# VH-VL binders against q9p7v3: the designs that were tried, part 12

Target 1, 220 residues: q9p7v3
Amino acid sequence: MNKSIFIQLQDQIDKEHSIREKLTAEVDLLDEKLRVLQLLLANCEQNLENQEEILEALEIIKSKTRGLAELASNFPYYKYNGVWDRSIQKVVYLYLLASWTGRLDKSLRPTYSLLSLSEVGQILQVPVFPEESTFHLSIEQYLHAVLSLCSELARQSVNSVISGNYHIPFEALNTIQKVHSSFQVLSLKNDSLRRHFDGLKYDLKRSEDVVYDLRIHKLV

## First folded at step 1 (VH-VL)

Design T11 (framework fv_tezepelumab)
Fold by ESMFold2-Fast, scan of step 1:
Structure T11 (fold): chain C 220 residues (1-220), chain A 120 residues (1-120), chain B 108 residues (1-108)
Amino acid sequence: as target 1 above (220 residues)
Amino acid sequence: QMQLVESGGGVVQPGRSLRLSCAASGFTFSDYGMHWVRQAPGKGLEWVAVIWYDGSNKHYADSVKGRFTITRDNSKNTLNLQMNSLRAEDTAVYYCARESYDILTGFDYWGQGTMVTVSS
Amino acid sequence: SYVLTQPPSVSVAPGQTARITCGGNNIGSYSVHWYQQKPGQAPVLVVYDDSDRPSWIPERFSGSNSGNTATLTISRGEAGDEADYYCQVWDSSSDHYVFGGGTKLTVL
């Protein structure tokens, strides 16, 4: 007879389920706004008319990320971080993309460079250095976001040529080359990050091919 | 038809230099990263060096770093390997090989190889 | 430095399936390529990107890659398959290219 043990296990199951449901609900709200911002950044094609919508989406994402951080700080980080890990990677990625393309603020001037992990943490007002049970932006999340940025820049390079923008392919190649060189000094011990980084070679090659075609046709 | 033809191999004394060349034909040479791979008599394949399609990126195996220099001339469709401070352990057949966009990181075409013997 | 380990030799009877392994730490996260080399000849690419095959290579050649082991599979072995086989990966962190030590396939 081990009825007391089963009752204790059921209580643990119910508690974990409740926590995951609460975290998932916050993540779902964040994901909705992430989809909106990604669409705005992908479909703007020199359309400055949607800048107000982009700024609003960035601010909502910042607010939702901080709300998630406050809720998550009540629970063990490493037990529940899987609930928000991919969404936070996307938050970082979209902020990197907005900064690179000049959509992060009212200046509308592209940076053509990467925000550091610390800069992203400062903008989002969330910690970047681990503390016991504290929500924070991880190095792994940042590195995944940087690799996602490179894939998007390679895609945008192809599309920018169609619209007559020959500057973007060169800036994209420069960024991807710098990321590739920087990653070469890292000792990667995470399988998903290693696989993601392995894909960077294809993004680099795609970006190089676009620039190569522009040079052959004297469009640069 | 595609061809990669190596030349410049021979017998040289330790401490001397030798320059290998690889002539490419039948494809757009400037679209492809190029490699040197060597094989000592009766031994396995050992990667030596890579040069990117536009010459912008170069990497070397630790065993040859600082002694070998990989270069290319896209106007002449040639790949070169300058080998300095040669050692007996550098004795091998040297192959040039192509790395393509369709098979990125893999070598889809190889030359016939040229033999380098470092011996007194 | 990243290391790939292959058995030095594998034997197969005519018409049977040969399996050549390539061991590497987390090799499943890498794209593995396989080369066939016959005596006195240059290597020939037989399998690329873990499981794809060049159009000039017979369908008997296939590959897989998972966890810590990649495998080249040669079904319906023939005398003409006798050769040394090498696996190869690109180490993304160093931009170095790594070959396995090679496996001699004998068809008896």
Scores: ipSAE 0.006, ipTM 0.441, lowest interface PAE 11.5, mean pLDDT 85

Design T12 (framework fv_tezepelumab)
Fold by ESMFold2-Fast, scan of step 1:
Structure T12 (fold): chain C 220 residues (1-220), chain A 121 residues (1-121), chain B 108 residues (1-108)
Amino acid sequence: as target 1 above (220 residues)
Amino acid sequence: QMQLVESGGGVVQPGRSLRLSCAASGFTFSDYGMHWVRQAPGKGLEWVAVIWYDGSNKHYADSVKGRFTITRDNSKNTLNLQMNSLRAEDTAVYYCARGEYDYVWGSFDYWGQGTMVTVSS
Amino acid sequence: SYVLTQPPSVSVAPGQTARITCGGNNIGSYSVHWYQQKPGQAPVLVVYDDSDRPSWIPERFSGSNSGNTATLTISRGEAGDEADYYCQVWDSSSDHYVFGGGTKLTVL
């Protein structure tokens, strides 16, 4: 058997492995900061106590996302995007959550609405719908992030009632209803996205139940 | 150093009850849906139950509905499976497994070592 | 209920490519996950969402899913790959998780 052919194949395998290792190392560093921000945003009673930490975490995540984008731009997007896809979904999700809850900047003003894919791209300074096949935020990443936001808003609705904030459940329900209606007009071609969307009905039901309970007790 | 450690297994007679526990460490337990999966001696994997990250939703395999109850305590990072009316066919190694970070329906990316439950007279 | 069919065993020579199939009606519309289980050990996720790989799994492991067959491919097989391999899907019609029967991979 000709050993030269296998040596050439091994060299290519080693090169691809090295690239994936470099990308994975960068993703791991990003994931550490995503976990920190997720924890900070779970306690979003609009107090100033952790706001500086949240702003710091957002800036670090933005910086690390840009660093990943710069590294990844040296390699074929569709060959390696699986290495960072889930982490970038989480970046988008956390920025959506920070914006919705009013933690994106020092103003502490909740938007109670979704940043568009274009707006997220502008904030992170990464391309959306690029003319070149380079690192970019995908439609699928954005849609997964929106669905993750709905799950978190349904969760926070329960916690806000315990804290005496009856406005949050109403805004959460409004957001989840709009997302649910919008997704119904989409022709989803991605199995993972369709599966994630199947979970939205439970978030909607939970959010409805919270608001229904508040209305029966005349709290909204 | 993520860990899932199951406990509570043993030998029990048919019709009796047993409670399994799974202690989680090294990750934010409250962010993940959790699963129980079992494997009878020499057989394949069988999904048993799931519980959402906040405990609000639960689903069970048809073979255990009405007999098993899945619960969690996020303050203690603990997952539990209460097994009532045990049958010989419940004999298996029981694994706890971690579901997707922000939804329940995906892959099981981390598994405990398992705990053996033997139902025999 | 939805059923996943795997061959009970597959053999591969060291350095060669092993292919383990998972058959299911219209399985290409499902997201397929693959687990490796060595004797006396807990299962380990090796491929998820048809073709994605956890960061700790060697690049030799890959997956595909189309039509009625999903496939786990293990390139450059080695003795350490000997294990039982299970495919898995979520079945949205019944709200149940379904595992295949398992395939024993032997590296001869």
Scores: ipSAE 0.012, ipTM 0.540, lowest interface PAE 8.6, mean pLDDT 86

Design T13 (framework fv_tezepelumab)
Fold by ESMFold2-Fast, scan of step 1:
Structure T13 (fold): chain C 220 residues (1-220), chain A 122 residues (1-122), chain B 108 residues (1-108)
Amino acid sequence: as target 1 above (220 residues)
Amino acid sequence: QMQLVESGGGVVQPGRSLRLSCAASGFTFSDYGMHWVRQAPGKGLEWVAVIWYDGSNKHYADSVKGRFTITRDNSKNTLNLQMNSLRAEDTAVYYCARHDYGDYLGYGMDVWGQGTMVTVSS
Amino acid sequence: SYVLTQPPSVSVAPGQTARITCGGNNIGSYSVHWYQQKPGQAPVLVVYDDSDRPSWIPERFSGSNSGNTATLTISRGEAGDEADYYCQVWDSSSDHYVFGGGTKLTVL
């Protein structure tokens, strides 16, 4: 092979590396804010104590997500989406959780209900089902986020009982049951999504066990 | 301890009606959904109908929809199946069964009655 | 409507392991329950939610569910295990409970 060809290949490698570095830097900053929000949302009982911090974190995450979307739109989506895919799944998940717990300043749905993919896109001001944009929220990201929500709701159901809140387990079970039923009509073509869905039956069982215990003791 | 006892079975002519009852004891009836499942002589199990713990939601097999009605009386711990416009193919042992644990529709059936025979014949 | 397919019969020698299959399109995404029915008796739940077991059912009964096949496994087969076995799922698309056709287990 010609050395000039190898020099052109090295230049292209360097350019792609530079792009990945820029995207990774933005993702790392977003991940820092996602960790903060996740901790703030870890317990539904902290509503009065940390509501202002939650709203601030949500706005920062929205701003960071839009900044990432703007940067990413300059580059081929499918070539670089692996850099932000996991983080965007977490963004969707935390917005679903914040909305479900009644923490959002703006909400398209009442407390204890599930936002649709289109509604999440509307709130974040990020395209879904793209026609003109390279950066968008995918169906797969949304479905992973919904499954993550179910795991968190099952976990919080146990904690809610300990703190004396007997309403949360009932609403969590209702949500998890609806998600489980809905997933059964889907033909899942992605291995990671199928594996994530397989875990849902354990979240369902955990949630059911909590509600069963409450009903036997006449608390729900 | 936990028991379901069916009654009301018998021989009936095609086109007529029959009402089956199921008496529950040994558990809090009002906490559980209930099913009717049938089995034709020498054949497999066929689900017929389900009713939620509070009676608010019901589902039926396509073969019986519009002809059968599932009801419950939580004050009497009783499940009922009203069977109208009976056909020869409705001939079966009818079991009442408790919906296993909780409100999740995907659960199975953990407590079964002994069954009552319904024969639709002229 | 959703269909569950079981072999009509399975034979096992005493002390050996019996495996009864339940086939369904993407059945791995459903919660599968298994019932044992002896002649003249009501069905008995032996495995629920794919692999869980009621506390009064022996540990030699187990289940698995993956892809297009769910399996009921009965280890150390005994004469008392002779029965018809039925798999069952809830199909949310039709709002129906679906039973397989049943498998007759014979211990020699």
Scores: ipSAE 0.000, ipTM 0.420, lowest interface PAE 16.7, mean pLDDT 84

Design T14 (framework fv_tezepelumab)
Fold by ESMFold2-Fast, scan of step 1:
Structure T14 (fold): chain C 220 residues (1-220), chain A 122 residues (1-122), chain B 108 residues (1-108)
Amino acid sequence: as target 1 above (220 residues)
Amino acid sequence: QMQLVESGGGVVQPGRSLRLSCAASGFTFSDYGMHWVRQAPGKGLEWVAVIWYDGSNKHYADSVKGRFTITRDNSKNTLNLQMNSLRAEDTAVYYCARDLEYSSSWYAFDIWGQGTMVTVSS
Amino acid sequence: SYVLTQPPSVSVAPGQTARITCGGNNIGSYSVHWYQQKPGQAPVLVVYDDSDRPSWIPERFSGSNSGNTATLTISRGEAGDEADYYCQVWDSSSDHYVFGGGTKLTVL
């Protein structure tokens, strides 16, 4: 076979490897900041003790996400989106959690409410529903993030009762019920997303059990 | 403390049936999906079957589909595996395992039983 | 069917870092979980969802997953870490749970 064919293939492999390395490096920087914010939000229990650290982490994550978007815009979206898909899903999830717990500007949404995909896009200054295949927040990323939020809210309901806060379980149940109802009208074509949704019934049951326990003890 | 205990293993001839049971304690059994995972002597782990928290959904590995039936009794905290038309290739230690289902941690097995040995031989 | 490839064995000196790889086509798009199995014992979950760790597992255990390779990293290797290690994913196309062939870790 023509030796030049293999040389051209090697050059293409090297180019693609270089692109993936550049994207991976930027994703690694973002992931480091996501770990910091996740830790801060896990321990906050709606107090304002670490509010400035949370706002700073959110702003850094927004900046890193935009930097990734600018780098990624130089390359085919569907060829490389696997490099950042999970990290961007986590960005959306953490912004949803920060908003729901009242850590973001309340003028966007009141505490205990769900940001829409368009609202997340506006906050991050990243496109949604683009006319061309550029870097954007996908419907699938948003839906996965919403389901992850429900799992976290069910967890926080248990912790809030232990700490003597009986209001959070009701707000969590209300949110999870609305998400569950909304998903019922969707025709899910993504196997991963369908599986994630199938697990929502466990979060719903856990939240219902917490609220049921509070009602039988007259704590609400 | 969370625990899973398997029973029902033994030596059976090809073509016959065997029923395995798994007793769960230390957690709310009815909140979790449950699995059977097997390991042939000297070989690696192979997933066998899953059943949802309420028994509404079940999935099987292709190698056992149509021969094995997974069931659960939430009132007794028990998981069962009915194994029909057994083959030599079904010889393995069978583990009962709890599904780790939350957020992005899907389809992992966080709590395992000690296993029960099933030997299919003439 | 989707296939996960692990090296059959890995050796590490006491106090050094062991790295166990799990190769799969586009495995970076999957959630990878890791199990430790000692002789005659049931498997134990040590890392889940690529990099998360159960609270009872030492911080010496960590994971990563990108491209075609997932890696389990065990820092400051100890004799007690000798075991078989398995990676695992859920494969949506086959609706099947897939395990790697296992890696025997030896601490010398």
Scores: ipSAE 0.007, ipTM 0.453, lowest interface PAE 9.8, mean pLDDT 84

Design T15 (framework fv_tezepelumab)
Fold by ESMFold2-Fast, scan of step 1:
Structure T15 (fold): chain C 220 residues (1-220), chain A 123 residues (1-123), chain B 108 residues (1-108)
Amino acid sequence: as target 1 above (220 residues)
Amino acid sequence: QMQLVESGGGVVQPGRSLRLSCAASGFTFSDYGMHWVRQAPGKGLEWVAVIWYDGSNKHYADSVKGRFTITRDNSKNTLNLQMNSLRAEDTAVYYCARVEYDILTGYYGMDVWGQGTMVTVSS
Amino acid sequence: SYVLTQPPSVSVAPGQTARITCGGNNIGSYSVHWYQQKPGQAPVLVVYDDSDRPSWIPERFSGSNSGNTATLTISRGEAGDEADYYCQVWDSSSDHYVFGGGTKLTVL
């Protein structure tokens, strides 16, 4: 009412900055736990002793993600989603990796399959496909996470052969082929996602080459 | 022209076994997960078991776990349910149903159902 | 195990809107599917993934899912809609598919 236009603009800037700082602080805490889980999963095939630590890290990440969702629900989704977008992509990615490698339960049995977006949402207790623009797991976040998983599986295929494990490359190729086939029927309208998808052909070729080499060498 | 046709139902004594089959036609069977769902006379739908598109994963309702085995043969487009140690409570119409499972979207609803086959467990 | 709760019966006047609810703890985080079953027939999928419908299902069938309640909405009810309706989810924590108890819709 009794303010110049510049004072009103400064108040708005200060408010938005305060909200962004508050969200960033929660994201930083989540990122710390994501880093821990990523390290635990880096050698999961060879280190079964760390299973309890992995289960603990998964639960902490789930809790932190829900805390972020509660905080973010107080503010406009599309104005602030850039603050958590990368971190939520990594949450989804690590849950996909833990599921594929068999680290989501105490049986240590790899599934060699991917959790769907709906399954990830159910596990994290976070909405998917909402009517309103509230905090949710987006299709774009999930697709980026799936592409990141394919890159990691191609990397692990090479390393598995070096360490004498020949089963992982076959399962990785199967997963990457399924992802590649699924993406080919999608009309991708997001430039970032199109660029990320362009990298999948290299992961597919790398995975194919590893399996091909294993097949031909079995005969000698 | 998508069809699922169940067979193998009948009257059986408690403690005996039955094998149900489901023949699929009109779609690429190996692209779909498959369910068995049952319905006791005058009761609601009860999920029994699921098998993924490649046979790599299976899940069972607690009431049938350890007694029933779900299998599939993608080369013959058939789904099977081996039912052992049958009880009166297993009396129901048994439906097979398909579910589309893909890495991006997960499970869709069960969009194609057979007409069911009646299993009666009585002495 | 996870439990879905439906009212046993719902009545609607011809031409009016019927609403069938499916209650579950945090059901809004689940994908809910709805089936219609007429006497002596196999179930028919009418709504999937909360709000999508198969191309052969009339537009007057719709769904929503939020918080602790999912709802199947049937607008402009007609005698041919009389059936039992079931909601269904996949529960990842138990590795189970769960059906609601069913709701009998009567068009009076």
Scores: ipSAE 0.012, ipTM 0.478, lowest interface PAE 8.9, mean pLDDT 85

Design T16 (framework fv_tezepelumab)
Fold by ESMFold2-Fast, scan of step 1:
Structure T16 (fold): chain C 220 residues (1-220), chain A 124 residues (1-124), chain B 108 residues (1-108)
Amino acid sequence: as target 1 above (220 residues)
Amino acid sequence: QMQLVESGGGVVQPGRSLRLSCAASGFTFSDYGMHWVRQAPGKGLEWVAVIWYDGSNKHYADSVKGRFTITRDNSKNTLNLQMNSLRAEDTAVYYCARGEDYYDFWSGYAFDIWGQGTMVTVSS
Amino acid sequence: SYVLTQPPSVSVAPGQTARITCGGNNIGSYSVHWYQQKPGQAPVLVVYDDSDRPSWIPERFSGSNSGNTATLTISRGEAGDEADYYCQVWDSSSDHYVFGGGTKLTVL
């Protein structure tokens, strides 16, 4: 039995573990900031008093994402991307939500539409093509983020009615319907995305029910 | 500390009604879909009902549809199950469980937090 | 209604790997979740979304899901792993949550 081979294998295991720990530490710091922004955006309907906090949180998240990208660029992308994949999905999602609701900049103008993958990459200053960097925003991360946006929009539709805002449910339904239609023409190769997309029917139904109730009572 | 505590179980005669409650603490209750899952003595887990985070949509197992009603009060962090027209086959431990995180949907439709359960016995 | 099939029992020797299967038509297109239930206790989520693990669950627990079979793998089996294990999916076509019949794991 050649013990030197096992010593070499142990050294490789130790190196990989060290890299994962280092990446995980950066991801944990990013996740702390993501939780703060999620809470700020959850109550964003007509709550303009927290706009400065939202802008600060967006900039911190952008900075942390770029720092993670710089660190990750030192290591093989496809070997370690599982460490940050979920967190980067959340980064994209929160930027999509901030843009949709009008919280992305000082103008406070809702877009009621989706930023493209390329637009998100430009805003975050992170590549969207593998050839440009070992770290990049993936199509799968973007699509997961879009589906998560639909879930949040359906949730905020109910809350906006409670607060007397009847415009948000219509814009949310319009967005969810467009996403649903667009996904139906996609040939998804990723099982996780197919399963996440299956959940979209719940968001669509929830959003439809809110708008239906508003129309029946002639509130719109 | 995230916790779910069921109450309201007991012994009841066939055809009667019983109301179960589940008190949630340690997390933002209004962000999650909630479930009732039951387990008959010596048997497996059986899903009973779900209610969405805002109470707007509900689904029931075929065996309880039309007899059970799931409700929630987000202001009190409470989930309820109204059980009418009880049958001997409804005898089970009833668990409340936390389901979909509507704010962060990356864990699918898993039940990540469970209460300790409350026993419902339907007997004559 | 969608049906999940599990073997009633599986035995494993201490330190060996246990594999518990969950059969379903095209189950690879579903997100499969696994629960551990010890006598007199509430179920505990051990694996979610086919292969992800809650932070409080040991790395010995892992999962896979493809084709018609999902598998829960418990490496380096311990006496404390003795329990009933249930697989679970959300069936989008019926809007129902489906559990398998359960598998009793014995470590001997």
Scores: ipSAE 0.006, ipTM 0.512, lowest interface PAE 9.9, mean pLDDT 85

Design T2 (framework fv_tezepelumab)
Fold by ESMFold2-Fast, scan of step 1:
Structure T2 (fold): chain C 220 residues (1-220), chain A 118 residues (1-118), chain B 108 residues (1-108)
Amino acid sequence: as target 1 above (220 residues)
Amino acid sequence: QMQLVESGGGVVQPGRSLRLSCAASGFTFSSYGMHWVRQAPGKGLEWVAVIWYDGSNKHYADSVKGRFTITRDNSKNTLNLQMNSLRAEDTAVYYCARDYYGSPFDYWGQGTMVTVSS
Amino acid sequence: SYVLTQPPSVSVAPGQTARITCGGNNIGSKSVHWYQQKPGQAPVLVVYDDSDRPSWIPERFSGSNSGNTATLTISRGEAGDEADYYCQVWDSSSDHVVFGGGTKLTVL
């Protein structure tokens, strides 16, 4: 029994724990701002009253994401990416939602359309498809975010009808149909992503039902 | 402060090639998407091509697809347009334009004239 | 392919309001940008994302976009407003930028 070997292992454990704690602290700060933006985007109808708050929240989230990227660049990406993966998925999702609803100032895409992974990377100033294992937006993060967008659009379609907005359900259905068709072409190798995709058929059905109801009442 | 300066324009015969360049200064070139937009004498604006900030996405107008190639060199702050198989209809002033978040053109160069005779 | 339609010309009296329209199928679902071009000069962005204005552009310039028509409104028209005006969208279905044919504004 050589205790020096165990002392070296303890040092490594302590170092890794310290790194995870530091990254977790940055992620917690980002998560707080993500929660604020999520509440502001709970209604897909355009509303100038909270537009300044939404733009402020987007800028803060961009800044916090950049800060996390700078910190994370000091450590092995694949060893620690689990600390921020969920939160970065949420960053991508909220930027997709803000863009789709027409809330992004100087959007890359027209209202009711989907930002690409590269466009999100351009907006956030974060790499995509890197040659080295540096902090970046992954394909999996983007695809999870797109599926989350579809679920939210299906949900907001029901609420928009109550508010007398009959355009939103039509645009939501078009987006969800396009996403559904695109995903069917993909050969998904990730189990969590495949399970998330399996939920998309229910979002599609929900959106179809809303539009169908509007048609039979001659509201569209 | 901000400058976009096009060069490489001139008179060329149909079927020949020409390379346009756009030199950028006064902003972080690698953070912005770049476009080429042209205008035939006495006509309106016609979009030609786009390249994203990192070169990952490129799109072309149908009239130039397969003949024109848009490239950028972020280390030199330059945007390029390689124009092959030129036609009389390509005669125009070519503008270099910066996009902001990919959509509006918030700054334009002065333009460079390309003349192709039939 | 997506098409934007503008009137070829619009006239306005000094001090009056000019309105330049940009027609497109369901253009209200798109972000519309407007450019001013004076003879021999490069275009200048005057209105973006339907209704926003760059800080260097006078408050007299405003925009709207709904249904099938976007409109550029120039209040208190001045001789210096004489120019060609172009509307522009990004057509997500083709990943192409589309310009309108342009409108020549004359201040009489």
Scores: ipSAE 0.000, ipTM 0.408, lowest interface PAE 19.5, mean pLDDT 84

Design T3 (framework fv_tezepelumab)
Fold by ESMFold2-Fast, scan of step 1:
Structure T3 (fold): chain C 220 residues (1-220), chain A 119 residues (1-119), chain B 108 residues (1-108)
Amino acid sequence: as target 1 above (220 residues)
Amino acid sequence: QMQLVESGGGVVQPGRSLRLSCAASGFTFSSYGMHWVRQAPGKGLEWVAVIWYDGSNKHYADSVKGRFTITRDNSKNTLNLQMNSLRAEDTAVYYCARDRYSDEAFDIWGQGTMVTVSS
Amino acid sequence: SYVLTQPPSVSVAPGQTARITCGGNNIGSKSVHWYQQKPGQAPVLVVYDDSDRPSWIPERFSGSNSGNTATLTISRGEAGDEADYYCQVWDSSSDHVVFGGGTKLTVL
């Protein structure tokens, strides 16, 4: 066991740690803004007074995502993508939620519509389906985001009934049913994604229960 | 009162068939996934099969795949398990169980019905 | 195939805390459910989704799940807690429900 060999290994470990620390700092800044937007969108159906704040938060997130992409382009994608994967999933999710709730420019998509992966890429100005291993939005990130959207829509269905909005549960159920049907034809090769998809049946069940309760109580 | 009642158990010879039924009452049966779980005398719990709330998806334990068929009739609030090519190893108390929230946690269980595969 | 490992037996003195473990590879990423079964009776759900309790189950029953070990904790043990306890998960890779082998809790 040669001491100089271990010193070289430690140097490599330190260099990789430095890169991860630098990327993590940018991710932390992005995450701060993602938390703000998530809180703003939680009030979306009940409070229109925060519309300008939502649009501002979306633009800041877009800007920070592009900044992260530029920094990440200096390092091997598949070696470091774990540093930002979860945060980029949340970026996609919040844009999907903002679009579905009608908070984005409606000229692009009508309310209660699902943005495609390509549309999200165009909005964020981030590549999709790249030929090289550059910073991009992955199919897995998009699918995780869609599943997260379904969970949030099921939650908002309960809240909207409490607030006297009986329309949202029907739109949420319609979206969750379409996502559920579409996922069933996919051959998922990713364990994390399969696990997340297994959770979709709970969201579907919760959404169905809300609609069923409304029908039984004849509130629609 | 929410209740599950199994029936159809009995003594049967190896290689023959038996059909178990589970009658649900006190809750909206069509909204819940349903499972069959068995327990051999003096042994632990062994999962057998699941059917989703709408009948669209089914899964089976490897030990029964190809021999057992799980079905449901939502109009009659009934869950069924068709057991073909029975073996001595299938001897067990069979429980039907409700999936509380599609998380595979079983909050309501039947009393069980005994199936004995023996001459 | 995914396997859950439980100790065959655990003993607790009345009024003391019993801990029943359920070992599984990366079990902390799964939702763990726990059942109590007394002789001649159907199982009863005591803890679901790692740490939640049905409304009819006493607060002294609690659960945790992290890494490779999930734990059912029964505080202030009573004679009536003597039973077999089973842990259970859904394995999404195989689309199977998996039960642990069971743990006999003795209150002496």
Scores: ipSAE 0.000, ipTM 0.430, lowest interface PAE 16.3, mean pLDDT 85

